VH-VL binders against Matrin-3 (MATR3). Designs and how they scored, part 10

Target 1, 76 residues: Matrin-3 (MATR3), of Homo sapiens (Human) (p43243r398to473)
Amino acid sequence: RVVHIMDFQRGKNLRYQLLQLVEPFGVISNHLILNKINEAFIEMATTEDAQAAVDYYTTTPALVFGKPVRVHLSQK
Short names: E, the ipSAE of ESMFold2; O, the ipSAE of OpenDDE; V2, 0.75 times the mean of E and O plus 0.25 times the DockQ between their complexes.

## First folded at step 5 (VH-VL)

Design g2 (from i1 with heavy chain V50W S54N G55S S57G D59Y I102F L103W T104S; framework fv_ixekizumab)
Fold by ESMFold2-Fast, scan of step 5:
Structure g2 (fold): chain C 76 residues (1-76), chain A 121 residues (1-121), chain B 112 residues (1-112)
Amino acid sequence: as target 1 above (76 residues)
Amino acid sequence: QVQLVQSGAEVKKPGSSVKVSCKASGYTFTDYYIHWVRQAPGQGLEWMGWINPNSGGTYYNQRFKGRVTITADESTSTAYMELSSLRSEDTAVYYCARDYDFWSGYYLDYWGQGTLVTVSS
Amino acid sequence: DIVMTQTPLSLSVTPGQPASISCRSSQSLLHSSGKTYLHWYLQKPGQSPQLLIYEVSNRFSGVPDRFSGSGSGTDFTLKISRVEAEDVGVYYCMQSTQLPYTFGQGTKLEIK
């Protein structure tokens, strides 16, 4: 039920920008923003919520600080 | 320096509602979630829910069964917790606390001073 | 909900002696991210809780090195190597691996 976000630019409101991408799809139960690589993992309350977010960003660009990022379902 | 300053003590009758405020300073309000935790006299800590101040997104502990509403006003850096249909069992100190996001553990790093809410008839 | 159980519920320690508090969870606290979200808080009399240890073993800024955390899975321990008067209060473990967040019942530490 984890959404994996990659290739984002770092900035002062990074956490907000990343969480805002998935908040419309359901409740966020946890997150991890990696320090040394530009990747983050956001755990949703349900697998369906995570899948909905990933499906949406398959055709709609996901933007962080105005730049496109990759959104995938995390390996389990 | 991070500070969370809460509103003063309240005395309420059963069936009424209470709204507690939590004013943040010393950091960017929209970068951190605010959680609410309560503590009944002589009892342990009970987690109530959280809000993302920038989006208004919330999560509530099911134990409060639709009685709790958490809101935030970005312009004043203030979070609010409203609890309705008050019972004597809701008598507690209510705390707001900031989520520490550096390692994404959702651990509560800085806490408000607490607001005592007494429900009695 | 994950249930957190602390033992003992109270202990009295002579100053300078060690103290140990245990916390057990009803389910593993290992999260899919690879992290274990178990944290320790101290509530001094009349004060708000304050963070001591986050993610099992990491000391929060300003916390003396006499405090240490350890454990994995479902069993966790907070140790104080040499108890001082300022350490008096109620210690709580908390899990944030799963919503809702849950706390242990608390362990009251007193000085003999």
Scores: ipSAE 0.006, ipTM 0.629, lowest interface PAE 12.7, mean pLDDT 85

Design g4 (from i2 with heavy chain V50I D59K Y101W W107Y; framework fv_ixekizumab; at its last look DockQ between E and O 0.10; V2 from the best seeds 0.00; counts 0 for: pae E 11.8 > 2, placed apart)
Fold by ESMFold2-Fast, scan of step 5:
Structure g4 (fold): chain C 76 residues (1-76), chain A 121 residues (1-121), chain B 112 residues (1-112)
Amino acid sequence: as target 1 above (76 residues)
Amino acid sequence: QVQLVQSGAEVKKPGSSVKVSCKASGYTFTDYYIHWVRQAPGQGLEWMGIINPSGGSTKYNQRFKGRVTITADESTSTAYMELSSLRSEDTAVYYCARGYWDSSGYYFDYWGQGTLVTVSS
Amino acid sequence: DIVMTQTPLSLSVTPGQPASISCRSSQSLLHSSGKTYLHWYLQKPGQSPQLLIYEVSNRFSGVPDRFSGSGSGTDFTLKISRVEAEDVGVYYCMQGTHWPYTFGQGTKLEIK
């Protein structure tokens, strides 16, 4: 039920920008941001919430600071 | 300016259901989660569940799963908490409270005034 | 479920004297983000709870600076440097690191 976000740029309010990408799809229960590798893991309350976010960004660009990022379901 | 205004006190019989409302004003309703917390007489606070008003996604405390349903109506900026199969042990003050979605470990910055639900035969 | 234990359960303080309330969690409240989601609330008689301190040590808007929070891991403290009459009520700690969110039993503060 974890959404994996990759290839973002560092910047002011990065946490806010990343959480904002998934917030519309459900309840966020946890998160981990790894700035050194530009990856984030956002755990949603349900698998359905996480899947909804990933499905949406399959056809709609996910933007952080105006730049595209990759959004997938975590495999770990 | 932020306000959460709850519906009035209710007296219910065992086995019935109650639906408490929480009307939000003074902010953008979909920018914050709404939590429900109850307090039985002489007891502490017990977290019941959370809703994201944007989309209506919920997460419940397992102790209430199957009996509690939380919903939100974006057009009226109102959240609802419905508790079914009421027992005398459900007699409590029920609170709604606001949590900013930008935090995974939400703190409740503003609370409703509370709704007393009394369950008795 | 995470058990939150507050001590003492009640205390009576002379106005102007300090007060200290402890909160201990059954597991660490350090989140993977590096934040610790431990919050303090005050419930005045006949009123809803109100937020005092969030994430261990941050005062909520409008909260007097005589209130301070500290701690880490499983051991947290709320201090009032100079108790005033308006501080009477029940203080609760809450953890938001683990689901479900849980509260301590509460500490009743009275004026002598």
Scores: ipSAE 0.032, ipTM 0.755, lowest interface PAE 6.7, mean pLDDT 85
Fold by OpenDDE, look of step 6:
Structure g4 (fold): chain C 76 residues (1-76), chain A 121 residues (1-121), chain B 112 residues (1-112)
Amino acid sequence: as target 1 above (76 residues)
Amino acid sequence: QVQLVQSGAEVKKPGSSVKVSCKASGYTFTDYYIHWVRQAPGQGLEWMGIINPSGGSTKYNQRFKGRVTITADESTSTAYMELSSLRSEDTAVYYCARGYWDSSGYYFDYWGQGTLVTVSS
Amino acid sequence: DIVMTQTPLSLSVTPGQPASISCRSSQSLLHSSGKTYLHWYLQKPGQSPQLLIYEVSNRFSGVPDRFSGSGSGTDFTLKISRVEAEDVGVYYCMQGTHWPYTFGQGTKLEIK
């Protein structure tokens, strides 16, 4: 139930920008941002919510600061 | 100043659809979510759904059983709420609201003026 | 869905007197993040709702300090230390911790 976001750009309120990608799909239970590698792991309350987010961004571009990012499910 | 200006009142027949608009101004449209909330006459507030104007991701109240579609146009800073298969009980004032998200929570800090949708045969 | 229960549903207050509204949730509103997403809105007659208190106890910009919020878990309270005529309207609590977001029934505040 972890959403993995990769290749994001840095900017003001990065945490906000990352979390808002998945927030509409469910409750966020935890998150980890690895700034050094521009990756983030966002844990959703349910696997279904995490999957919903990933499925959505399969057909809709996920953008952070207007730049495309990769969104995948992760076991981390 | 932050403003959400909604489209005008609608009168619809049962079975039809209505699409309400919400134009945002005074802030960066893509930095905040837009929520839709409705209020039947003399009743309380009911959350309908949310959209992230940046990318268009949405989540809906399942109570509407797929009848709600929320969209956003970044170029015009306008959010839309379409409700299909209208029934009399859908008669209500529909509000858009700006959703503020930070590390501390989520709330609606600014609201549109509301759009009355009347469903009658 | 989380049920939000407000009490009382109506309140008549003499100007200058205090008022208190309770909001109870069917389950804890404490989010795993450690935050509690309980907010209060006021809908004045003929107007749209407006934010009063966010995250249990924070006054929104422009909200007089006579308004205060408190509580935790499942029990929350909105207090008005000295009710004024401009405070007339319907007060709603709202939870943003669980999907779908839900509101209390509303509490109608009138002036005696």
Scores: ipSAE 0.013, ipTM 0.732, lowest interface PAE 8.3, mean pLDDT 91
Fold by ESMFold2, look of step 6:
Structure g4 (fold): chain C 76 residues (1-76), chain A 121 residues (1-121), chain B 112 residues (1-112)
Amino acid sequence: as target 1 above (76 residues)
Amino acid sequence: QVQLVQSGAEVKKPGSSVKVSCKASGYTFTDYYIHWVRQAPGQGLEWMGIINPSGGSTKYNQRFKGRVTITADESTSTAYMELSSLRSEDTAVYYCARGYWDSSGYYFDYWGQGTLVTVSS
Amino acid sequence: DIVMTQTPLSLSVTPGQPASISCRSSQSLLHSSGKTYLHWYLQKPGQSPQLLIYEVSNRFSGVPDRFSGSGSGTDFTLKISRVEAEDVGVYYCMQGTHWPYTFGQGTKLEIK
């Protein structure tokens, strides 16, 4: 149920930028941003919603502040 | 201003590896991605991969899977591309390029001068 | 992979005349951000590529205003309103919307 986002830069409204990447794919139930390592975990209400987001970004680069980031389904 | 200076030409044997350097200057190295692109003689351009110098994360063109390693050294503002298990078809000019301007999209605004790698027996 | 097809592959132009290069992608280049990451590069003889146009129609710094870009979706055009001797080289379109990034085959521009 968790989308793992990596490689983002810190900046103004970072949380908003990260959440917007997955909001089109479903309801967000929780999130955690680890600024020390530039990683974020966004929990969605269903596994299907998380998978849809990850599938979309497999072929379309996800952007934060106009720069690409990596998006994967979390194993944790 | 912005400058990417690459290491010199190399001649390699099939089966060996090559490591090309790309030294950046005129900007904050960790604020921009570095891409690697190659061009076989008389041919077009082929994107190889990308590195975020902040944190060192990478993504590679799957065509090169297992053979390309891109790294960055923040202390020297230098990116590296290593290509292993060289074949004759890897003979090309290898370019580094700086990607992404502030909030702008995916383009390469500054390129290195290119490094010719010749693979021959 | 997204295939980028350029037309023509070669063109010969009298100085002062216009030139037009088309680029077609195998899939839409519209990104979920609402931006279209279609770019044009020029590789002059003996040089590395240089950016001309980014995001379809924006001229990069220092690029003369005789260069313009247009298009959307899968169909894009680079125009040179008045070709000059310094414009010779190979022009490439490139897409940055989909992994992996891909280039067109190139269009060689030469002076008659």
Scores: ipSAE 0.007, ipTM 0.686, lowest interface PAE 11.8, mean pLDDT 86
ESMFold2 (binder alone), look of step 6: mean pLDDT 91; pTM 0.935

Design g5 (from i2 with heavy chain G55S S57K D59Y Y101L S103Y W107T; framework fv_ixekizumab; at its last look DockQ between E and O 0.78; V2 from the best seeds 0.00; counts 0 for: pae E 10.4 > 2)
Fold by OpenDDE, look of step 6:
Structure g5 (fold): chain C 76 residues (1-76), chain A 121 residues (1-121), chain B 112 residues (1-112)
Amino acid sequence: as target 1 above (76 residues)
Amino acid sequence: QVQLVQSGAEVKKPGSSVKVSCKASGYTFTDYYIHWVRQAPGQGLEWMGVINPSSGKTYYNQRFKGRVTITADESTSTAYMELSSLRSEDTAVYYCARGYLDYSGYTFDYWGQGTLVTVSS
Amino acid sequence: DIVMTQTPLSLSVTPGQPASISCRSSQSLLHSSGKTYLHWYLQKPGQSPQLLIYEVSNRFSGVPDRFSGSGSGTDFTLKISRVEAEDVGVYYCMQGTHWPYTFGQGTKLEIK
């Protein structure tokens, strides 16, 4: 139930921008941002919600600060 | 200013259901979570569940074993909490509260005035 | 579930004197984000709870500076430097790091 976001750009309120990617799909229970490698892990309350987010971004580009980012389901 | 206004007191019999409303104003309804917390007379606070009004997605305290249903109506900026199979132990003041994801972390910055639900035969 | 334990459960304080409330969690409240979602609420008599301190040490809007929060990991403290009559009520710590969110038992503060 973790959404993995990769290759995002740095900017103000990055955390907010990242969380907003998955916020519409459910309840966020946890998150980890690894700034050094520009990766983030966002844990959703349910696996279904996490999957929904990932599925959505398979057909709709996920953008952070207007730049495309990769979104995948993670086992972490 | 931010306000959460809840529906009035309820008196229910055991086995019945109650649905409490929470109308939000003074902010964008879909930008914040709505949590429900209850407080039995003279007791502490117990978190019941949360809804993301943007998606309608919910997460519940499993202690309620599926008796809680939280919904939200974006058009009216109103959240609802329905508790079924009521018991005397469910007698409490029920609060809705606005929840953050960022500014104040995972916390409740504004609360409704509370709704007393009395369950008695 | 995370158990939040407050100490003391009741406190009687002379106006102008300081007060201190402890809150201990059964597990670390350090979130993976690096933040600690331990918050303090005050419920004045006949009222709804109101946010006092968020994320351990940040005063919510309108909260007097005589209120302060500190701590880390599993041990947290709320301090009131000079208790006033308006501070009467029940104080609750709450963790927002782990599902389900949980509250301490509450600490009732009264004026002597």
Scores: ipSAE 0.020, ipTM 0.790, lowest interface PAE 3.9, mean pLDDT 91
Fold by ESMFold2, look of step 6:
Structure g5 (fold): chain C 76 residues (1-76), chain A 121 residues (1-121), chain B 112 residues (1-112)
Amino acid sequence: as target 1 above (76 residues)
Amino acid sequence: QVQLVQSGAEVKKPGSSVKVSCKASGYTFTDYYIHWVRQAPGQGLEWMGVINPSSGKTYYNQRFKGRVTITADESTSTAYMELSSLRSEDTAVYYCARGYLDYSGYTFDYWGQGTLVTVSS
Amino acid sequence: DIVMTQTPLSLSVTPGQPASISCRSSQSLLHSSGKTYLHWYLQKPGQSPQLLIYEVSNRFSGVPDRFSGSGSGTDFTLKISRVEAEDVGVYYCMQGTHWPYTFGQGTKLEIK
C-alpha cells in the first residue's frame, strides 16, 4: 500500500508537494523521502488507495514544481 | 484565528446513533485533516479516526468495528462524526481536532470544545 | 495497538519545584522518515487538550521554555523546570508513528 515517487527535484516544501500528489486518493499514514537519490515512499491507509493513485498517474502526468515525476506502486 | 466549534451536548438511548458536527474557520478547510478523539468521564483519550477533507477519504480505529462514520462538507467547512449502535460505554466527550497534512499532520494543534454524548436507558 | 504507559499517574508539586513525567511505548516510535512522532498534550481543568511538545522535544508556539521533552525509541520524558499554578491539569503523551494513534493514560499534576 506504498506509492513510490521518483525523479523529483529537491526544494523547499518538497514534502508537501509530494504528499499532495496522493492526497486526493486517500489518507496518508506514513512517508519516507530519500533526498540523496530523489525518491520517496508514501504509505496510504489501504492498498486500494495507493493503487488508485498509481493508476491515475499512468494516464495523467504527475508534476512536482511543474516537472514530471514517476509514480509506481511499492509493497514495502 | 483557527477555530473548531462543535455541536451541543446530546442524550441518547442505547441502540441509537449520534452525529456530532465540527465547524472549522480561520484556515483553508481542505488543507488539513480532521481527527476525532473521545474521552470517557474520568478516563484518557481514544483516537477514533480521521478524514482528508479534500478527498473525503477516511481511516478508522478498528476498535469501533464499522460503527463510526466520518464525513466532511467542504461548502460549509464542517466535519461530522456519526457513531451508531450506541452503548452505555460510548458515553464520552467527543472532540474534533485539526491535523496538518504534511509532517505536522500527525499532531493535533487545534481542538474543538468537545461534545458530551450521554448514553443511558 | 501501541500501548503508551505513563509514570507517575499523579503527582503533587510545591510551586517552584521541578516535575518529571515518563512515557514508555510498547514499540519503537522511530518512524522510517528518521523522525519520532511522540507528542505531549496538557488538558487543563475543564478544557480541551492543548499541544505542548511535538516530535519529542519541540515546544509548540507559546509554550514556556520551562517545559522540555527528551527521549528516543521507547522511552520519553517531559520535564517542567519549575512548576507554576497554571501548569495544573492532566498531561498525556501520544504517539503518531503507528496506526491507530494512541495516548498514554495521563498524569495528573496538582499543586501542593
Scores: ipSAE 0.006, ipTM 0.717, lowest interface PAE 10.4, mean pLDDT 87
Fold by ESMFold2-Fast, scan of step 5:
Order: C-alpha cells, then structure tokens, then sequence
Structure g5 (fold): chain C 76 residues (1-76), chain A 121 residues (1-121), chain B 112 residues (1-112)
C-alpha cells in the first residue's frame, strides 16, 4: 500500500509537494523521505488508494518543482 | 488558538441516526486530518475513522463500516460524524480530534470537548 | 487488530512520589520507516483526552518534564518522576502503526 516516488529535486516545501501528489487518492497513514537518494515512500490507508495514485501517474505526469518524477507501487 | 467545538448532547431511539458536528478554529482546516473516537460509559477509547478535509477522502474502522459516515464542510471549517442504525451499545461520548504532524504517524494533538449520545427506548 | 495491554489498571501514589505505567502491544510497533508510533494520552476527570507523549519519548508542547516515555518493539513505559495533584486521571497508550488505531484499556492514577 506504499507509493514509491523517485527522482525529485530537494527544495523548500518538498514534503508538501510529495504528499500532494497522492493526497487526492486516499488517506495517508505515513511517509518516509530519503533526501540523499531523492526517494520517498508514502503509505496509504489501503492498497487500492496506493494503486489508484500509481495508475493515475502512468498517464498523467507527476511534477515536483516543475520536474517530472517517477511514481511506482513499492515492492512487498 | 486551536479549538474544536462539538455539538450538544443527544438522546436517540434505537434504529435512528445521529449526526455530531465538530467546528474547527485557530488553524487552516484543510491542513490537518480530523479523527473520531468514542468512549462508552466507564470504558476505554475506540477509534472510529478519519477524514482528510482537503479531499473529502475517508477511512473507517471496519467495525463501523456501513453505519458511519464522516464528512467535512470547508466553508464552515466543520467536520461531521453520522452514525446510523443506533443500538444501546452505541451510547458513548463521541470526540473529534485533530491529527498531529499533518499526514504523519497519526497522533491526536487537540480534542473536542465530546458529545454524549444516549441511545435508549 | 493490535491489542494494547496496560499494567497496572490502577495505582495510588503519594504526592511527590514517582509512578510508572507499562504498555504492551500484541505486535511490534516498529514501522518500516524506522519510527515507532506509540503515544500516551491523559484523560482528567470530566475532560477530553490530552496528548502527553508521542512517538515513544517525545513530550508534547506544554507537557512538564516530569513526564517521560521509553520503550521499543512491543514494550513501553510512561514514567512520572514526581506526581502532582493535577496528574490524576486515566492514562491511555495508543498505537498508530497499524490500522485500525487501538488504545490500551487505561490506567487510573489516584492520589493516596
């Protein structure tokens, strides 16, 4: 139920930018941002919510600070 | 100053519904989740569900699925919890509470004063 | 659902003496992020619960330093170094690691 976001630029309001990408798809239960490798893991309340976010960003660009980022479902 | 102010006590008959309100002030309403927790007389705390006021998305404790509906009205900074098909065991004080650290680890920093709902024939 | 078990269920303490409350979870509360979502609340008589300690050991704003939390995995402790009259009430631990969120049954603290 975790959304994995990669390849973002570090900057002001990064946490909010990342969370806003998935917020419309459900309830966020937790998150982990790894600034050194530019990756984030956002845990949704349900697997369905996480999948909905990933599916949406397969056809719609996910942008952080105007830069495209990669959005995938985290491995078990 | 952060405040959550709830509606007043209610007495309901079995099979009816109750809708409790929770009006937020002192912060940006859409920046924090609102949770609902109940406490039966002399008993402990039971988490019921949560709403993201910004999106309207909800997540409910499975025990209440089908009977609980949580909503939020951004224009009035008010969250609502409606519980249907009331039973005597639903007699409890119902609390709304604000999620801490916006979107993370959910703990409840500020609580409403509580609303006593009594279900009796 | 994660079961949270508190001990003791009640304790009476002379003012100025220490108090200790334990909380055990049926599963580890260590999240994959490395954080542990174990929180402590105090419910004073006739009042709403109030946040005391979050994420095991962090004191919430305005909470006196006589309160401290510790623990890991499944075993957690709340300590009050010198109990004051205003500390009377029911203490609850809560886990926020797993859905649904669950609370311990509560520990009632009274003054002798």
Amino acid sequence: as target 1 above (76 residues)
Amino acid sequence: QVQLVQSGAEVKKPGSSVKVSCKASGYTFTDYYIHWVRQAPGQGLEWMGVINPSSGKTYYNQRFKGRVTITADESTSTAYMELSSLRSEDTAVYYCARGYLDYSGYTFDYWGQGTLVTVSS
Amino acid sequence: DIVMTQTPLSLSVTPGQPASISCRSSQSLLHSSGKTYLHWYLQKPGQSPQLLIYEVSNRFSGVPDRFSGSGSGTDFTLKISRVEAEDVGVYYCMQGTHWPYTFGQGTKLEIK
Scores: ipSAE 0.059, ipTM 0.760, lowest interface PAE 5.2, mean pLDDT 86
ESMFold2 (binder alone), look of step 6: mean pLDDT 92; pTM 0.941

Design g6 (from i5 with heavy chain V50I S54R D59K F101L S103D G104S D106G; framework fv_ixekizumab)
Fold by ESMFold2-Fast, scan of step 5:
Structure g6 (fold): chain C 76 residues (1-76), chain A 123 residues (1-123), chain B 112 residues (1-112)
Amino acid sequence: as target 1 above (76 residues)
Amino acid sequence: QVQLVQSGAEVKKPGSSVKVSCKASGYTFTDYYIHWVRQAPGQGLEWMGIINPRGGSTKYNQRFKGRVTITADESTSTAYMELSSLRSEDTAVYYCARGDLWDSYGYYGMDVWGQGTLVTVSS
Amino acid sequence: DIVMTQTPLSLSVTPGQPASISCRSSQSLLHSEGKTYLHWYLQKPGQSPQLLIYEVSNRFSGVPDRFSGSGSGTDFTLKISRVEAEDVGVYYCMQSTQLPYTFGQGTKLEIK
């Protein structure tokens, strides 16, 4: 039920930018942002919510600070 | 400044539906989740569901078996809870409450509550 | 569903004396990243619930330091070091680790 986001640039309000990518799809229960490696794990309340976010960004670009990032479903 | 204001008390017949409103003010409506919680007379609190006003995604307590629908209107900063197929056991005070900042590490509690709406279901 | 059980269901306290309320969960409330989503609410007579303590031990803004929360895993405690008349009401613990979110049955605190 975790959404894995990769390849974002670091910047002011990065947390806000990352969480906004998944907020429309459900309730967020946790998140872990690893700034040093430019990866984030955002845990949704359900697997279905996480899958919906990943599916949406398969065809719609996910943008952080105006730049595309990768969004995948994590097994964690 | 920050407040949630709910619609007034309602008396409904068994089998009907009720729709309670919750108008938010004093903050950015889409930055917080809205929960719905009910309390039957003399009883404890029961969580009904949650909505993310940004996008409208919802999660419900399954004990309401498809009878509850929560919606949000961003243009008016108002959340709604509709409960259908009403029974006398649904007589309760219904509360909306703000929680779970979209930028939080997780749910940190419902910090602002509406005043409650008494729904009485009687034949 | 996670079941939350409070003890006692009611207590009467002389003003200035301490009070302690226990809350037990049917399974661990520890979530990823080391957080435990256990919260305490107070409902004063005729009023909406109000948040007292979030995530086990953090006092919400404006809550007096007479209130403290502690615990881990499945066993949690709310303590009031010196009960005052304004503390009358029903106290609820709540978990938000797992959907559906669930409350304890409540503990009624009265002044003697």
Scores: ipSAE 0.006, ipTM 0.650, lowest interface PAE 11.2, mean pLDDT 84

Design g7 (from s8 with heavy chain S57R S101W S103D; framework fv_satralizumab)
Fold by ESMFold2-Fast, scan of step 5:
Structure g7 (fold): chain C 76 residues (1-76), chain A 120 residues (1-120), chain B 107 residues (1-107)
Amino acid sequence: as target 1 above (76 residues)
Amino acid sequence: QVQLQESGPGLVKPSETLSLTCAVSGYSISSGYYWSWVRQPPGEGLEWIGFIYYSGRTNYNPSLQGRVTISRDNSKNTLYLQMNSLRAEDTAVYYCARDLWGDYLGFDYWGEGTLVTVSS
Amino acid sequence: DIQMTQSPSSLSASVGDSVTITCQASQDISNYLNWYQQKPGKAPELLIYDASNLETGVPSRFSGSGSGTDFTFTISSLEAEDAATYYCQQYYSLPRTFGQGTKVEIE
């Protein structure tokens, strides 16, 4: 139920930008933004919420600071 | 600018249902953020009850699941807390608070709190 | 659930002293920790977010540090108005959990 976001640029209010990508799809239970690589893991309250977010961004660009990022369902 | 104000019955009997109201001004509750309820028994620490987030979705502390409902009325810009099957240990000051994910993190605006006493 | 443990439960100090409070998480929470101040009869107020960032309008004598499981909150030069109970809180995982609080009294 974890959304994996990759290839974003860093900038002011990065956490806000990342959380805004998934908040429309459900309640966020956990989040982790890695310090050394440009990847983040956002755990949704339900698997359905996580899947809805991933499905939406297969056809709609996910943007962080105006740049496209990758959004996938985490394998762990 | 943002202000929250709780109101409630004050005294409730065991096994009854508690209903609390939180009036919000200075910000539209449907525009963003999580909106939480937190309680504090007299002389004790803080316990998070649950939240409703701007989309209307809710999440509750597992220790209280089954007894708590959090809701809102966007037209009145108001939050509600309902708690069933009250016990003496539910006696506490109840706060509503804005719970931020984003530019700030944490509870940045709190109401003044309303004391609820559960006794026969 | 993530348990937050504070130490000490209470302390007394004089104006001008430096005081330190610690907070320990039962699991790694990265830097997702806040510190709040609560004065008698009042609601809590956010002082520090993301372990070490000072909230707007909060005096610079307050600071926070740490990551992972061990966190520290310091008041570098205690003032009379700092008499309060201080709470740490994690927002890494639901449910949101608080430490039990540390009461700071001025002697």
Scores: ipSAE 0.007, ipTM 0.671, lowest interface PAE 9.2, mean pLDDT 84

Design g8 (from s8 with heavy chain S57R L100Y S101R L105E, light chain S30D; framework fv_satralizumab)
Fold by ESMFold2-Fast, scan of step 5:
Formats: C-alpha cells, sequence, structure tokens
Structure g8 (fold): chain C 76 residues (1-76), chain A 120 residues (1-120), chain B 107 residues (1-107)
C-alpha cells in the first residue's frame, strides 16, 4: 500500500509537492523522504488508494516543481 | 475565519455511548482538509483520537480499541464523534481541530473544547 | 507508536528570562515536529511547525530547533502572557503523538 516516487529534485516545500500527488486518492498514513537518493515512500491507508494513485500516473504525468517524476507501487 | 465549536452532554455514565458534535463555520468541511478529534484528561496531556478526511475516509488511534466512530454531515457543516463502552478514564476535554496536511502537518484551528465527565 | 518525552515537566521563571524546553522522540522523525502553547482553560495553539518554522502571527521570541530525535523550544525573553503549558507533537507517522507537556509559570 506504499506509493514509491522517484527522480524528483530537491526544493522548497518538497514534502508538500510529493504529498499533493497522492492526497486526491486517499488517506496518507506515513511517509519517508530520502533526499540523498531522490526517492519517497508514501504509505496510504488502503492498498486500493495506493493502486489508484499509481494507475492514474500511468497515463498522466506526475510533476514535482514542474518536472516529471516516476510513480510506482513499492516493492520495498 | 475558520471557527469550530464542540458540544456534548457534559456528564455520561460508564458503559454508555458518548456523542459529541463540532459545528464548523468559515470553511466547508466537504471542500478539503482532515478534521481531527483530540482529547485531554483534566490536568494531563493531549491524545489524538482520529480524523475524517473531506472525502469521508477515517482513521483512528489504535489506543482507543475500536470504540470510536467519526462522521460528518456536509449539509450542516458538522463533525461528530461517537465513543462506546465509556470508562472513568475517558473523562476529558474533547476538542475538534482542522488537521492541515500540506507543506507541514498540524492542527491549525481548534474548537474551545467540551468537558465530558464519566461518572456513576 | 512514537513516544515523545519532554523535559522539564515544569519550570518557573521571571519576565525577561530565557527558557528552554526539550523534546525527545523514541525514533528518528526527521523534522516532523510541531510545538503548541496551551493557556489555562483554552485550546492549544500552533506556534512552531516543521521543528523550526514560526507560524504566522506568532511572536519572534519563540523559536525551535533540532532534527532526528532531539528537539529544543526556546522563549528568548519571557513575557507574562507566556505562562502556559507547551507541547511537542510528531507528525512523522500515525497515530499522532504528543509529549506530556511542560508547564511554564511566571514567578
Amino acid sequence: as target 1 above (76 residues)
Amino acid sequence: QVQLQESGPGLVKPSETLSLTCAVSGYSISSGYYWSWVRQPPGEGLEWIGFIYYSGRTNYNPSLQGRVTISRDNSKNTLYLQMNSLRAEDTAVYYCARDYRGSYEGFDYWGEGTLVTVSS
Amino acid sequence: DIQMTQSPSSLSASVGDSVTITCQASQDIDNYLNWYQQKPGKAPELLIYDASNLETGVPSRFSGSGSGTDFTFTISSLEAEDAATYYCQQYYSLPRTFGQGTKVEIE
């Protein structure tokens, strides 16, 4: 139920930008942002919420600071 | 400006169900934000109870052992808290609060609180 | 759950003094920590978010610092109106948890 976001750039309000990508799809339980490798893990309340976010960004670009990022279901 | 106002019964007996309301003005609860309940036993600290997201999804503190339901009525712009199987330890001031989750997360607007005493 | 421990539990100080409160998390929470002020009979108010950012309208004598597990809240020049209980709160993970509070009394 974890959404994995990759290839973003660091910047002001990075956390806000990342969370905005998934908030429309459901409740966020936890998050972990690894700035050194430009990856984030956002745990949703349900597997269905996480899958909905990933499915949406399969055809719609996910943008952070106006630049595309990758969004996948986490393999941990 | 956003304002929240709790109301409740004041005194409740053990094993009964508590019902609280939180009237919100200045912002439509169906338009955004998480909306939380937080309680504080007299002379003690704060405990987060749970939230409802503007979509209707809820999440609850496991410490409350499944005794809590948070709901809303969008037409009345009102939040509700129900807690069953009340114990003396549930005596507290109960607050509703707007739970901002954007550039940071935090409780940016609070109601005045309503005291609930659980006593025979 | 992430446990938040504050110290001291209470302190007394005079107007004009500088006071410091600490907060320790049971695990790394990065900078996902807020500070609230609660005056007697009133609801808490958010003062500091993200460990060190001052909320709009909050006087500059309040400040926060720290990251990871150790956090500090400081009032640089205590005013009479600052008599209150102060709480830290983590938002790194659910459930949201608060410290036990630090009561600041004016002598």
Scores: ipSAE 0.006, ipTM 0.655, lowest interface PAE 12.3, mean pLDDT 84

